VH-VL binders against q9h9l3. Designs and how they scored, part 294

Target 1, 176 residues: q9h9l3
Amino acid sequence: PRKMVAIDCEMVGTGPKGHVSSLARCSIVNYNGDVLYDEYILPPCHIVDYRTRWSGIRKQHMVNATPFKIARGQILKILTGKIVVGHAIHNDFKALQYFHPKSLTRDTSHIPPLNRKADCPENATMSLKHLTKKLLNRDIQVGKSGHSSVEDAQATMELYKLVEVEWEEHLARNPP
Short names: E, the ipSAE of ESMFold2; O, the ipSAE of OpenDDE; V2, 0.75 times the mean of E and O plus 0.25 times the DockQ between their complexes.

## First folded at step 14 (VH-VL)

Design Da4 (framework fv_amlenetug; at its last look DockQ between E and O 0.79; V2 from the best seeds 0.00; counts 0 for: pae O 3.2 > 2)
Fold by OpenDDE, look of step 14:
Structure Da4 (fold): chain C 176 residues (1-176), chain A 120 residues (1-120), chain B 108 residues (1-108)
Amino acid sequence: as target 1 above (176 residues)
Amino acid sequence: EVQLLESGGGLVQTGGSLRLSCAASGFTFSNYAMTWVRQAPGKGLEWVSGISYSGEYTDYADSVKGRFTISRDNSQNTLYLQMNSLRAEDTAVYYCAKVRYYGSGSFDYWGQGTLVTVSS
Amino acid sequence: EIVLTQSPGTLSLSPGERATLSCRASQSVRDNYLAWYQQKPGQAPRLLIYGASNRATGIPDRFSGSGSGTDFTLTISRLEPEDFAVYYCQQYKSSPLTFGQGTKVEIK
């Protein structure tokens, strides 16, 4: 079986009026929740909006941040050949300017059995916070410090594990 | 082999200025954030300042903010600390340190330090 | 700022014994952005542990880090003569970066 990792990224706003979402932090965990990668990342363009209340990113985090080009290379090396789990993961890949093969991607925001288990409509897009609370009885993304991409990646992996067997069987029968 | 060599320390009067330098070798200097950490005689470690790989972002401890300026010349593989309005409490060994793995915030290599003594 | 308090101030042990050093933070150090350093007299600090539990390159197996939130521990499973030194914890989750006051491991 292929190795599985979960990814979560935090983005800041760059470009005019800060509307461009640029990668500012990336966390990757393995199947057990161990951190494989966790770095602040410096966008190539000037940051206009840190989006701190959501991203948890502050200006001082950019002092020790990894240049985007270097970080991207490191991250892609980790993801290559693996099943990548994420929540609304298209946003993460977009920020990375990288798209993982669909057959090797698992998006917990689009897994009907997971929503069913959480007593949510199967075709609804539920937040990571909500699913984590309902299924894991865990509070994430609390407080004033913003999100933790490590915490979110770990939660995402644990959520997926709840439906892994069923979903992998489904995908085997219905390859994307 | 990674090497960091501080220089510029010495004796200075209160209110005076001093500029420290740190010559780096053995790694791609321009890819890594750098930091200054100081240690007063017989005391513990105190973070002083940090600078991003490009120099675009800087950060300071409150105790030195407005008085110290961190900078770097990537073409010369050198880190600097301009210290103005020096006080007695600034007396310390000043270490130049490399940030581990680009952006971790921990310091994997240190220089041997340079002593700054501020006297009245 | 996050204040790190180390305990004990001094730890007197003999070679071969187990050393347990504590670092407590005034608030949660999220994502385990906690490092440990060793410093011997007249020398610069040396990185031992980063990310609370990751051993730095070249660091012997007898050194290990653990903990999360506000409580972190450095363990030396079996003290060697060269391990007697001062040990500092450091957080790098938020600015300003801060160190603990240090724990001195001395020979009994």
Scores: ipSAE 0.042, ipTM 0.704, lowest interface PAE 3.2, mean pLDDT 93
Fold by ESMFold2, look of step 14:
Structure Da4 (fold): chain C 176 residues (1-176), chain A 120 residues (1-120), chain B 108 residues (1-108)
Amino acid sequence: as target 1 above (176 residues)
Amino acid sequence: EVQLLESGGGLVQTGGSLRLSCAASGFTFSNYAMTWVRQAPGKGLEWVSGISYSGEYTDYADSVKGRFTISRDNSQNTLYLQMNSLRAEDTAVYYCAKVRYYGSGSFDYWGQGTLVTVSS
Amino acid sequence: EIVLTQSPGTLSLSPGERATLSCRASQSVRDNYLAWYQQKPGQAPRLLIYGASNRATGIPDRFSGSGSGTDFTLTISRLEPEDFAVYYCQQYKSSPLTFGQGTKVEIK
């Protein structure tokens, strides 16, 4: 069958008042949770707000970071032709300036069977942290050092596996 | 083939200055972050300074902050290290190194090094 | 600053033997941003491993890296004559970037 990966990104603030979210880290894992990609990325625009509490990004990380154009090429080469799993994944694709085919996209923030397993409202948008605690008995995004995109990508893949058979069958019957 | 060639090392008195150069070829220099690493005779490796591909971001080891300045000229494919207020502890072979494409912060290509000797 | 402490300081081994080199960090190297280098006398360092466990391009498969958090290991499964050198670990999670003090692998 078609290969599956999970992605998670960390963003910093660019543009006026730092309100634009720009890619500053990206992690990709395979089905087994092995890291395929994990890099700090230097946005093409000036960074106004590192958002360090959530992103874990500091100025020092930008010194050796991969330029956005190069990183984007590396990332898209990995994603092409694969089923890509993420949480609120539209934000990740927006930061990558990229559209992935809907038929190959899986968003753990919008899977009703996953919400039902967590005893959450079927159509609610639940956080990755909440779903991971409830369904995997794992605490992620702990402390004030920022999120780990590796940790988050791995958690996202494990969450998808809980509903993979049911959801893939649903999508086969109901193509996007 | 990637080549990095350091120059500008030599003998200098304490308090003096030197400017090191690193000539790059065999890759698109302006796309890559660069770094300086030094090694005192008979000792291990010590990171000195790094610079982003555009030169916008720089960083320094505490032992050299305020005395050393990293810079680059992307039109000449050259990395520089201006070293001022030199101390005996700065005696080392100085390497320039290219930051690796994937695994950024590790260094995949190194120059041959240039020796800086600081004497009283 | 993350201090990297390598052990042992010197390994005296014969060709064909297995070498195990340790690198301990003073605090967690989160997400395994750790590299290993080989350096022979009079030469620049050579990158062996990045990301704690990924072999750099052109590095023989007898070299492997493992570990996470604070404890990392470089293993050379079967020493060749050209493997007698000094080995350094390096973290790239936080500034300042730091190297371990080195482990010398020498012929017995």
Scores: ipSAE 0.698, ipTM 0.881, lowest interface PAE 1.3, mean pLDDT 92
ESMFold2 (binder alone), look of step 14: mean pLDDT 93; pTM 0.950

Design Da5 (framework fv_amlenetug; at its last look DockQ between E and O 0.89; V2 from the best seeds 0.00; counts 0 for: grease 19.2 > 18.9)
Fold by OpenDDE, look of step 14:
Structure Da5 (fold): chain C 176 residues (1-176), chain A 120 residues (1-120), chain B 108 residues (1-108)
Amino acid sequence: as target 1 above (176 residues)
Amino acid sequence: EVQLLESGGGLVQTGGSLRLSCAASGFTFSNYAMTWVRQAPGKGLEWVSGISYSGEYTDYADSVKGRFTISRDNSQNTLYLQMNSLRAEDTAVYYCAKVRYYGSGSFDYWGQGTLVTVSS
Amino acid sequence: EIVLTQSPGTLSLSPGERATLSCRASQSVSDNYLAWYQQKPGQAPRLLIYSASTRATGIPDRFSGSGSGTDFTLTISRLEPEDFAVYYCQQRYSFPLTFGQGTKVEIK
C-alpha cells in the first residue's frame, strides 16, 4: 500500500487584473493529519490581488515566503510516489504547474460515495466546508482571517478516510 | 559553512543615524529571506525587520517603523539595516539571521551580532 | 500581535534531570509555526526546534518539541552541562514575528 498525503493550496492573483491564480501557500498532511509541509510561497510575478478574504494571504506573509521554484521542488519531492488527496485538486496542481498521475490522485469533490454519505446528489460538486460540516460535524473556513490550508488539508484527508475502503475498491475495479 | 558577519555598530547620539551591514557566505544568499533581530542588554530577543529573497517585500516591528529600513544587495551577498532617528531604547546587539526554507519564519543561522549604543 | 508567554522564568535543575519548558500563545497558532532557540551567555541564539517538533540540524535527540493551539513545550530529557542556557520560543504564524520572554535553565 502506498503512502497517502492530502494537499491544499492558497492562491493569489497575478498578471493583468490579477486573473492568474498563483500559488502563495501550500500545506501537505499525512494520513494522520500531521503537517509535512506548510509554507508561504512567492509567485514569480507581482501580486496584484492577495484575495485575502478567501486565501488568508497578506502582504506580510510574503516577507519570509519561499520562492516558487524552490517550493515547487520541495513539494514535488513530497508528493512523488504517493497517493495525493485533495478537494478540487486540479486547481492545486495547476497552481503548482504539476500534474500528479491520475491513478494516484483522489479528489474529494468528485467521489460519489462521499456525497451519498452526506445526503447530497452523487454527481454534484459540493464544497469542502459543506462536506466537512455534514460528515465530520466540524466548522472550517470560519472567521475573518481567511482559509487555513492546513485545516482544509486535514479535513480533506478525514473525509476521504470515511470512504477510503469503498472508493479504493471501486478504483481497483475501474482504473482511471 | 554558513557565515553571517554583522558590522557597523557603535556609539551614536540620540537622533543620530547608523547603517548596519551583514555579510553572508556559505549559501546562496539571493534565495533566502533575511531578518534582523535585536537584544537589549540583559533582555530578550525582539524581531526588528524582515526582507524577502528578492527584496521586494519588507516588514518591520512597530517600534522601528518609519525609522528603520531593511535592504539587501544580492550581488554583494549583503544585508543592510539603515537606522535613523535612533533612540535610547534602540540600544541593543543586532543580529542578522537567515530564514530557512522549511519553517519559513524560523531562523536557522545567526551572526554574532553588532552592538549599537544610543546615548543622550 | 501574538504574545508568547514562557514559564517558568527560571528553572533550576541538576545535570541528568528532565527539563520541561512551556510557551503559551495569546491566540491559537498553527502547530507548525512555533520555533525554539537556545542562547548561551555571550553567544548568538541557536535554532533548536522548528515547526513545533522538528529538530534543527545537529541538535541532539534529548531535545524535543511538542504542542498545538496555544500551548507548546520544549523538553530536554536529560540535561547536559552545556544545556544550561536561556531558551526562547518564537512564532511565525503572523506578523510581527514575536519571541517569548525566555526561560533560564540554571544549574541547581
Scores: ipSAE 0.727, ipTM 0.886, lowest interface PAE 0.7, mean pLDDT 95
Fold by ESMFold2, look of step 14:
Structure Da5 (fold): chain C 176 residues (1-176), chain A 120 residues (1-120), chain B 108 residues (1-108)
Amino acid sequence: as target 1 above (176 residues)
Amino acid sequence: EVQLLESGGGLVQTGGSLRLSCAASGFTFSNYAMTWVRQAPGKGLEWVSGISYSGEYTDYADSVKGRFTISRDNSQNTLYLQMNSLRAEDTAVYYCAKVRYYGSGSFDYWGQGTLVTVSS
Amino acid sequence: EIVLTQSPGTLSLSPGERATLSCRASQSVSDNYLAWYQQKPGQAPRLLIYSASTRATGIPDRFSGSGSGTDFTLTISRLEPEDFAVYYCQQRYSFPLTFGQGTKVEIK
């Protein structure tokens, strides 16, 4: 089968009043949860709001951060041709200024079989934290230093594995 | 071939100033973050300061904050360290190093270093 | 500040022997942010391992890195005469960036 990876990104606020979400960290893991990519990324625009409470990004992280143009090239090379799993993944692709083929995209925030396993309504948008606690018996995104995109990407891959066979068959019968 | 060449070291008195330079070649300097690392005689490595590829972001070890200023001139492919209010404990070999992107932010290329000696 | 403590301080071995160098962090470090360097007398450091376990370009496969969290290891499977040097671990997980104090590998 085609190789599968999971991605998670953290964003900061750029533009007027920090309203634009710009990529500041990206983590990619393989099917087994091994880290393929994990870098802080320096947006091309001035950072107005680090959003540290949720992003975990601080000014110091930007000193050695990979410039967005270089990071984007590195990330897209990893993603090309692969099934990419994420949680609310449209936000990650938007921050990358990238559109991955829908047939190769898996979004754990919108998989009905996964919601069923969590005893949640099939049309509900469930947070990664809640799904991970309910289905994997793990607490993620704890502590006072923001989210870990590595931790989140690994959790996302494990959640997808719970429904992989069923969902891949569904998509084969119902192409996006 | 990546090359980094430090210069500007020497003997200075306590309280004096010195400006170190690092000439870079063999890579697109303006794409890479740079750093200064020092090593006191017979001692280990100590990170001193870093600067983002554009120069917009800088950071310093607490031991040098307020006294040292890192800067870069991307048009001249040169990294600088302005060292003011020098102390005896600043005596060290100063290395400039290139930050590696993709994996841990390690320093993949180093200069040969320039010795700074601060006399009492 | 994350303190990296290397052990042993000095490792006295003969060529052909296996060297095992430890680096312990005062708090957890993501292994993507852990590197190892070699430094010979009078020379600049050389990057050996980045991301805890990935060899840098041109580094012989007798060098390997492992570990995660707070415990990291550099292994030299068969010491060559040129491997007698000081080895430093380094983290970039948290600022300030810190190095371990070094482990000297010397000929017995």
Scores: ipSAE 0.612, ipTM 0.842, lowest interface PAE 1.9, mean pLDDT 91
ESMFold2 (binder alone), look of step 14: mean pLDDT 92; pTM 0.942

Design Da6 (framework fv_amlenetug; at its last look DockQ between E and O 0.72; V2 from the best seeds 0.00; counts 0 for: pae E 2.5 > 2)
Fold by OpenDDE, look of step 14:
Structure Da6 (fold): chain C 176 residues (1-176), chain A 120 residues (1-120), chain B 108 residues (1-108)
Amino acid sequence: as target 1 above (176 residues)
Amino acid sequence: EVQLLESGGGLVQTGGSLRLSCAASGFTFSNYAMTWVRQAPGKGLEWVSGISYSGEYTDYADSVKGRFTISRDNSQNTLYLQMNSLRAEDTAVYYCAKVRYYASGSFDYWGQGTLVTVSS
Amino acid sequence: EIVLTQSPGTLSLSPGERATLSCRASQSVSDNYLAWYQQKPGQAPRLLIYGASNRATGIPDRFSGSGSGTDFTLTISRLEPEDFAVYYCQQRYSFPLTFGQGTKVEIK
């Protein structure tokens, strides 16, 4: 069995009018929820929108931030060979300019058994916040400080663990 | 081996100015954020200022905002701290320190420090 | 700002004894954004622990860090003569970065 990690990224707006989503924070936790990586990251381009109310990113966070190229290398080193769990994880990979093998990817936003367990339509895309509240009875992404990528990564891992056995069996029978 | 060497400290009168330098070697200076931390005689450590790897982003302790300016010359592997309107309470040993990639905001290497004494 | 309060102010122990140092934050410091430093007289600080529990390069295994939320601990399992120094905790969770006031570990 492969090692499993969960990832969550925060993005800021770069480029014209801040429409480009650039990686500004990345958090990775192991199966137990232990933090393996949690760093602020500096995009290669000037930040025009910190999206603070959602991202939690502020200008001060960029003072000690890791250059994107360096951070990307560090993150990929951690992810390589592992099963990577995330929520709407394609956004994280896009921001990382990296795509993990589909067979080693688990997206909690597209796991029908997870939605079923939460009394949601199986084919609906539910938010991490909603699923976490329904299935873990835990409130995440609260307050005015924005999201915590570590908290979100931990929640994502815990959610996946609820359906891990069933889903892994499904994937074994139906390889992506 | 990572080395940080501060210079520029000395005796200065209240209201005066001083410019500290930190020469870095043993690592790719331009890839790392840097910081200044000071320590008054017989007291604890106080974060003064930080600067991103490119120099684009800076921040300061409230006690020095508007008076101190952190900067860097990556071509010279040198960190600077321009100190203006110096006060008696600015008297301290000033350390430059390297910021880690992992656990950014932690400082894995420190210089030996340079003493700044502000007298009336 | 986040205020870090260390206790005790002074810890008097003998070589070979266990040292337990506390660092309490005025608010929750999430995601193990806590570091520990050692400073000997006339020397610059040295990083001991980063991320609450990770030992820095070259640091002996008798040093360990633990804790979460508002309560963090540095433990020296068996004090060596060279371990008598001042220890500082530091948070990187929010700006301004802040240090604790320090705990002096002195020889009994």
Scores: ipSAE 0.847, ipTM 0.924, lowest interface PAE 0.5, mean pLDDT 96
Fold by ESMFold2, look of step 14:
Structure Da6 (fold): chain C 176 residues (1-176), chain A 120 residues (1-120), chain B 108 residues (1-108)
Amino acid sequence: as target 1 above (176 residues)
Amino acid sequence: EVQLLESGGGLVQTGGSLRLSCAASGFTFSNYAMTWVRQAPGKGLEWVSGISYSGEYTDYADSVKGRFTISRDNSQNTLYLQMNSLRAEDTAVYYCAKVRYYASGSFDYWGQGTLVTVSS
Amino acid sequence: EIVLTQSPGTLSLSPGERATLSCRASQSVSDNYLAWYQQKPGQAPRLLIYGASNRATGIPDRFSGSGSGTDFTLTISRLEPEDFAVYYCQQRYSFPLTFGQGTKVEIK
């Protein structure tokens, strides 16, 4: 069967008033949660707002950060041909300036059986933090130091595993 | 072939200044972060300072902060370390090194080093 | 600051023997950000292992790295004469960047 990975990204604010979201960290884990990629990434545009409270990104992280063009190449090499799992994953792909085939994309923010297991409305968009607490009994994104993209990617993979058999069968019957 | 060539070391008295240079060739210098690492005689390696590929971001070890300034000239493929208010503890061989980004490497190429000796 | 403590300080062995070098971090480090270097007398360090377990280009198969969290190991499965050197671990996980104090592998 196809190999599966989970991805999570952290973004900083660029452009006027820091409103543009630009990629500043990317973490990729395999099915078992082992880290395949975890790098800080320096956007080609000047950073206006590190968004540290949520992103965890600080000025110091940019000193050795991988230039966006190089990081994108590294990341795409890992993603190509694989089933990619994420949470609100369209934001991650947008930050990567990348399209991944819909048939190989799994978004834990849009899986009705997963919401059902969490006793949430099936078509609601639930946060990763909420789903992880309810279904894995784990607290993530704790404190004011920002999110960990490694932690978030690992949680996303574990959540998908809870519905993997059911959802893969559903998608086979109803191709996206 | 990647080459890093340090220069500017020498003997200097306490309180003095030196400027180190690192000439880079064999790679696209402006694509890579760069680092200074030093090694005191008979001692281990100590990170001194780093600079992002564009030069926009820098950081320093606490022991040199406020006294040393890292900079780069991407048009000349050269990395610099301005060292002011030198102390005996700054005596070391100073290496420039290239940061590796691919597959999470650290410092994949190093110069030969240049010796800085600080005397009273 | 993340302190890396290497053990032993000196490892005296004969060619052909297995060397096991340890690096312990004062706090958890992502293995993606741990590296090992070799330094021979009068030379600059060279990268051996990156990402805790990946050999750098041109590094022989006898070198391997392992570990995660706070405990990392460099293994040389069968020592060659050219392997007698000082070995440093290094973390890139947080600033300031730090190296271990080194392990000297020498002829017994």
Scores: ipSAE 0.529, ipTM 0.821, lowest interface PAE 2.5, mean pLDDT 90
ESMFold2 (binder alone), look of step 14: mean pLDDT 92; pTM 0.940

Design Da7 (framework fv_amlenetug; at its last look DockQ between E and O 0.83; V2 from the best seeds 0.00; counts 0 for: pae E 2.2 > 2)
Fold by ESMFold2, look of step 14:
Structure Da7 (fold): chain C 176 residues (1-176), chain A 120 residues (1-120), chain B 108 residues (1-108)
Amino acid sequence: as target 1 above (176 residues)
Amino acid sequence: EVQLLESGGGLVQTGGSLRLSCAASGFTFSNYAMTWVRQAPGKGLEWVSGISYSGEYTDYADSVKGRFTISRDNSQNTLYLQMNSLRAEDTAVYYCAKVRYYGSGSFDYWGQGTLVTVSS
Amino acid sequence: EIVLTQSPGTLSLSPGERATLSCRASQSVSDNYLAWYQQKPGQAPRLLIYGASNRATGIPDRFSGSGSGTDFTLTISRLEPEDFAVYYCQQRYSIPLTFGQGTKVEIK
């Protein structure tokens, strides 16, 4: 009955020396991988480091970007009441200045059954790229143009589906 | 009701300057990125320039870089386009447009345009 | 720069007919960054479709968009007299923002 979405965010550096991670792109997909949201977002603070190698964010993306306050409202409306899947999802919520209920949060970087399927240590934090290659036979985050937030969100949802039945039953017996 | 009203068009000689204005109402202007799009007589649409909601970020089509300057005054709800070193090929109707958030910055509201004619 | 090539240049049809307008990009464009506009003579453009397939506010359901990658389509299922206009596709995936050259839909 409860709808499920996957989220992925890209961040840029703000604040002193560009060390603060600020939201600059967010993509949300539904269970079937259809894009529900995909927007560049303009942080409220001056961008010091675009982190383009990983984020894919360039100065020109900011011209038409949605202001953080507006984007946050749009994103939270989509997330409310849903099971939200992400990879290292704490970082995405921190960038959104938001905390989703833990009972409705799924983090593919911390699912032991998923690691076991990938022949990885079950208590390790594995990269999305590695899990996707091992379990879905796909290469993501290819090239030097940075990560695709849509591609990453879609991969995250597909990974979760591999363990969805087992993990949802586990969480039902062991509420967070 | 969103309204965008361009002004400042007219006849100008090659090498001259002109400043276009776009008065905005019916929405919180300071929250939205804005753009200029032009259309030469009998021709298609050409993106000219865009500006972020705060004015911090701007970009230009190659054909106008170094000659045109986009700016905004959020206290006056007004968008500007300063056009310098005008050429005959700059002759067009100039539209002001509002960026739509959600839909990756499509242009959801347009003004009726102002004609700029550059004569040699 | 991404070049958008629209075809046909002119589409001559009668009211009630179905119109199919093509927009082909010189390189792949994410669907979320493809839009369609309608422009009637002497008027400003009007947003029809954003995100390749989503109708803008107030746009009738006879207008639909589809496609992905390099090939996008605007379909008007049953032409009304007010639909005879010029149609432009636009991409915002790559800077600079570019429009196609337009397809004129005219009365046969």
Scores: ipSAE 0.562, ipTM 0.824, lowest interface PAE 2.2, mean pLDDT 90
Fold by OpenDDE, look of step 14:
Structure Da7 (fold): chain C 176 residues (1-176), chain A 120 residues (1-120), chain B 108 residues (1-108)
Amino acid sequence: as target 1 above (176 residues)
Amino acid sequence: EVQLLESGGGLVQTGGSLRLSCAASGFTFSNYAMTWVRQAPGKGLEWVSGISYSGEYTDYADSVKGRFTISRDNSQNTLYLQMNSLRAEDTAVYYCAKVRYYGSGSFDYWGQGTLVTVSS
Amino acid sequence: EIVLTQSPGTLSLSPGERATLSCRASQSVSDNYLAWYQQKPGQAPRLLIYGASNRATGIPDRFSGSGSGTDFTLTISRLEPEDFAVYYCQQRYSIPLTFGQGTKVEIK
């Protein structure tokens, strides 16, 4: 079986008025929740909005940040050949300017059995925070310090594990 | 082989200025953040300043803010520390160190250091 | 700033013994943003562990790091003569970067 990793990225605003979402942090954990990658990343363009209350990113984090092109290479090396789990993962891939094969992607924001387990509508898009609280009885993304991408990646992996068997069987019968 | 070589240290009077240099080789200097760390005689390590790979982002320990300036010349593979308004408590061996990609903010290579002595 | 407190200040042991060094942070250091360094007299520090538990290149496997949150540990499973030195922990979670005050491992 293929190895499984979970990814979560934090973005800052670049470009005019900060509307471009640029990768500023990426965290990747393995099936056990062990951190494989966790780095601050420096966008190629000037940061206009750190979006700190959500991203947790501050200017100070850019001092030791990895250049985007380097970080991207490192991250892609880790993801290659893996089943990649994420929440609303299309945003992460967009920020990475990379798209993982659909057959190897698992988006916890679009897994009906997971929503069902959480007593949510199967076709609704639920937040990671809500699902984590409901199914894991754990609070994430609390406080004013912003999100922890490692925490979010770990939560995402744990959520997926709850429905892994059922979902993998479903995907085997219904390949994307 | 990665090498970092500090220079510019010496004896200076209180209130004086000194400019340290760190010559880097053995790696693509322009791709890595760099840092200065100092160690007073018989004391522990103290982070002084850091600079991003392009030089766009810098930061300092409170003890040196407003007095020290970190900079780099990527075309010359050189890191600098301009030290102004020096005080006795700035007396230390100053190390330049390379920031590693994995575990950014950790320092995988260090120079041998250059001694700065500030006398009254 | 995050203050790192190391203990003990001095650890007196014999070659072959197990050394356990502690580093406590004044606040949670998220995501194992903790490194360990070794420094011998007259030498620059050397990176031992990054990310709390990752051994740096060339570091013997007798060195290991563990911990999370506020409590971190460096373990030397079997002390070699060359391991007697000062060890520093360092956090990379926030600026300013900070070091512990150091633990001296000396020969009993």
Scores: ipSAE 0.764, ipTM 0.896, lowest interface PAE 0.6, mean pLDDT 95
ESMFold2 (binder alone), look of step 14: mean pLDDT 92; pTM 0.943

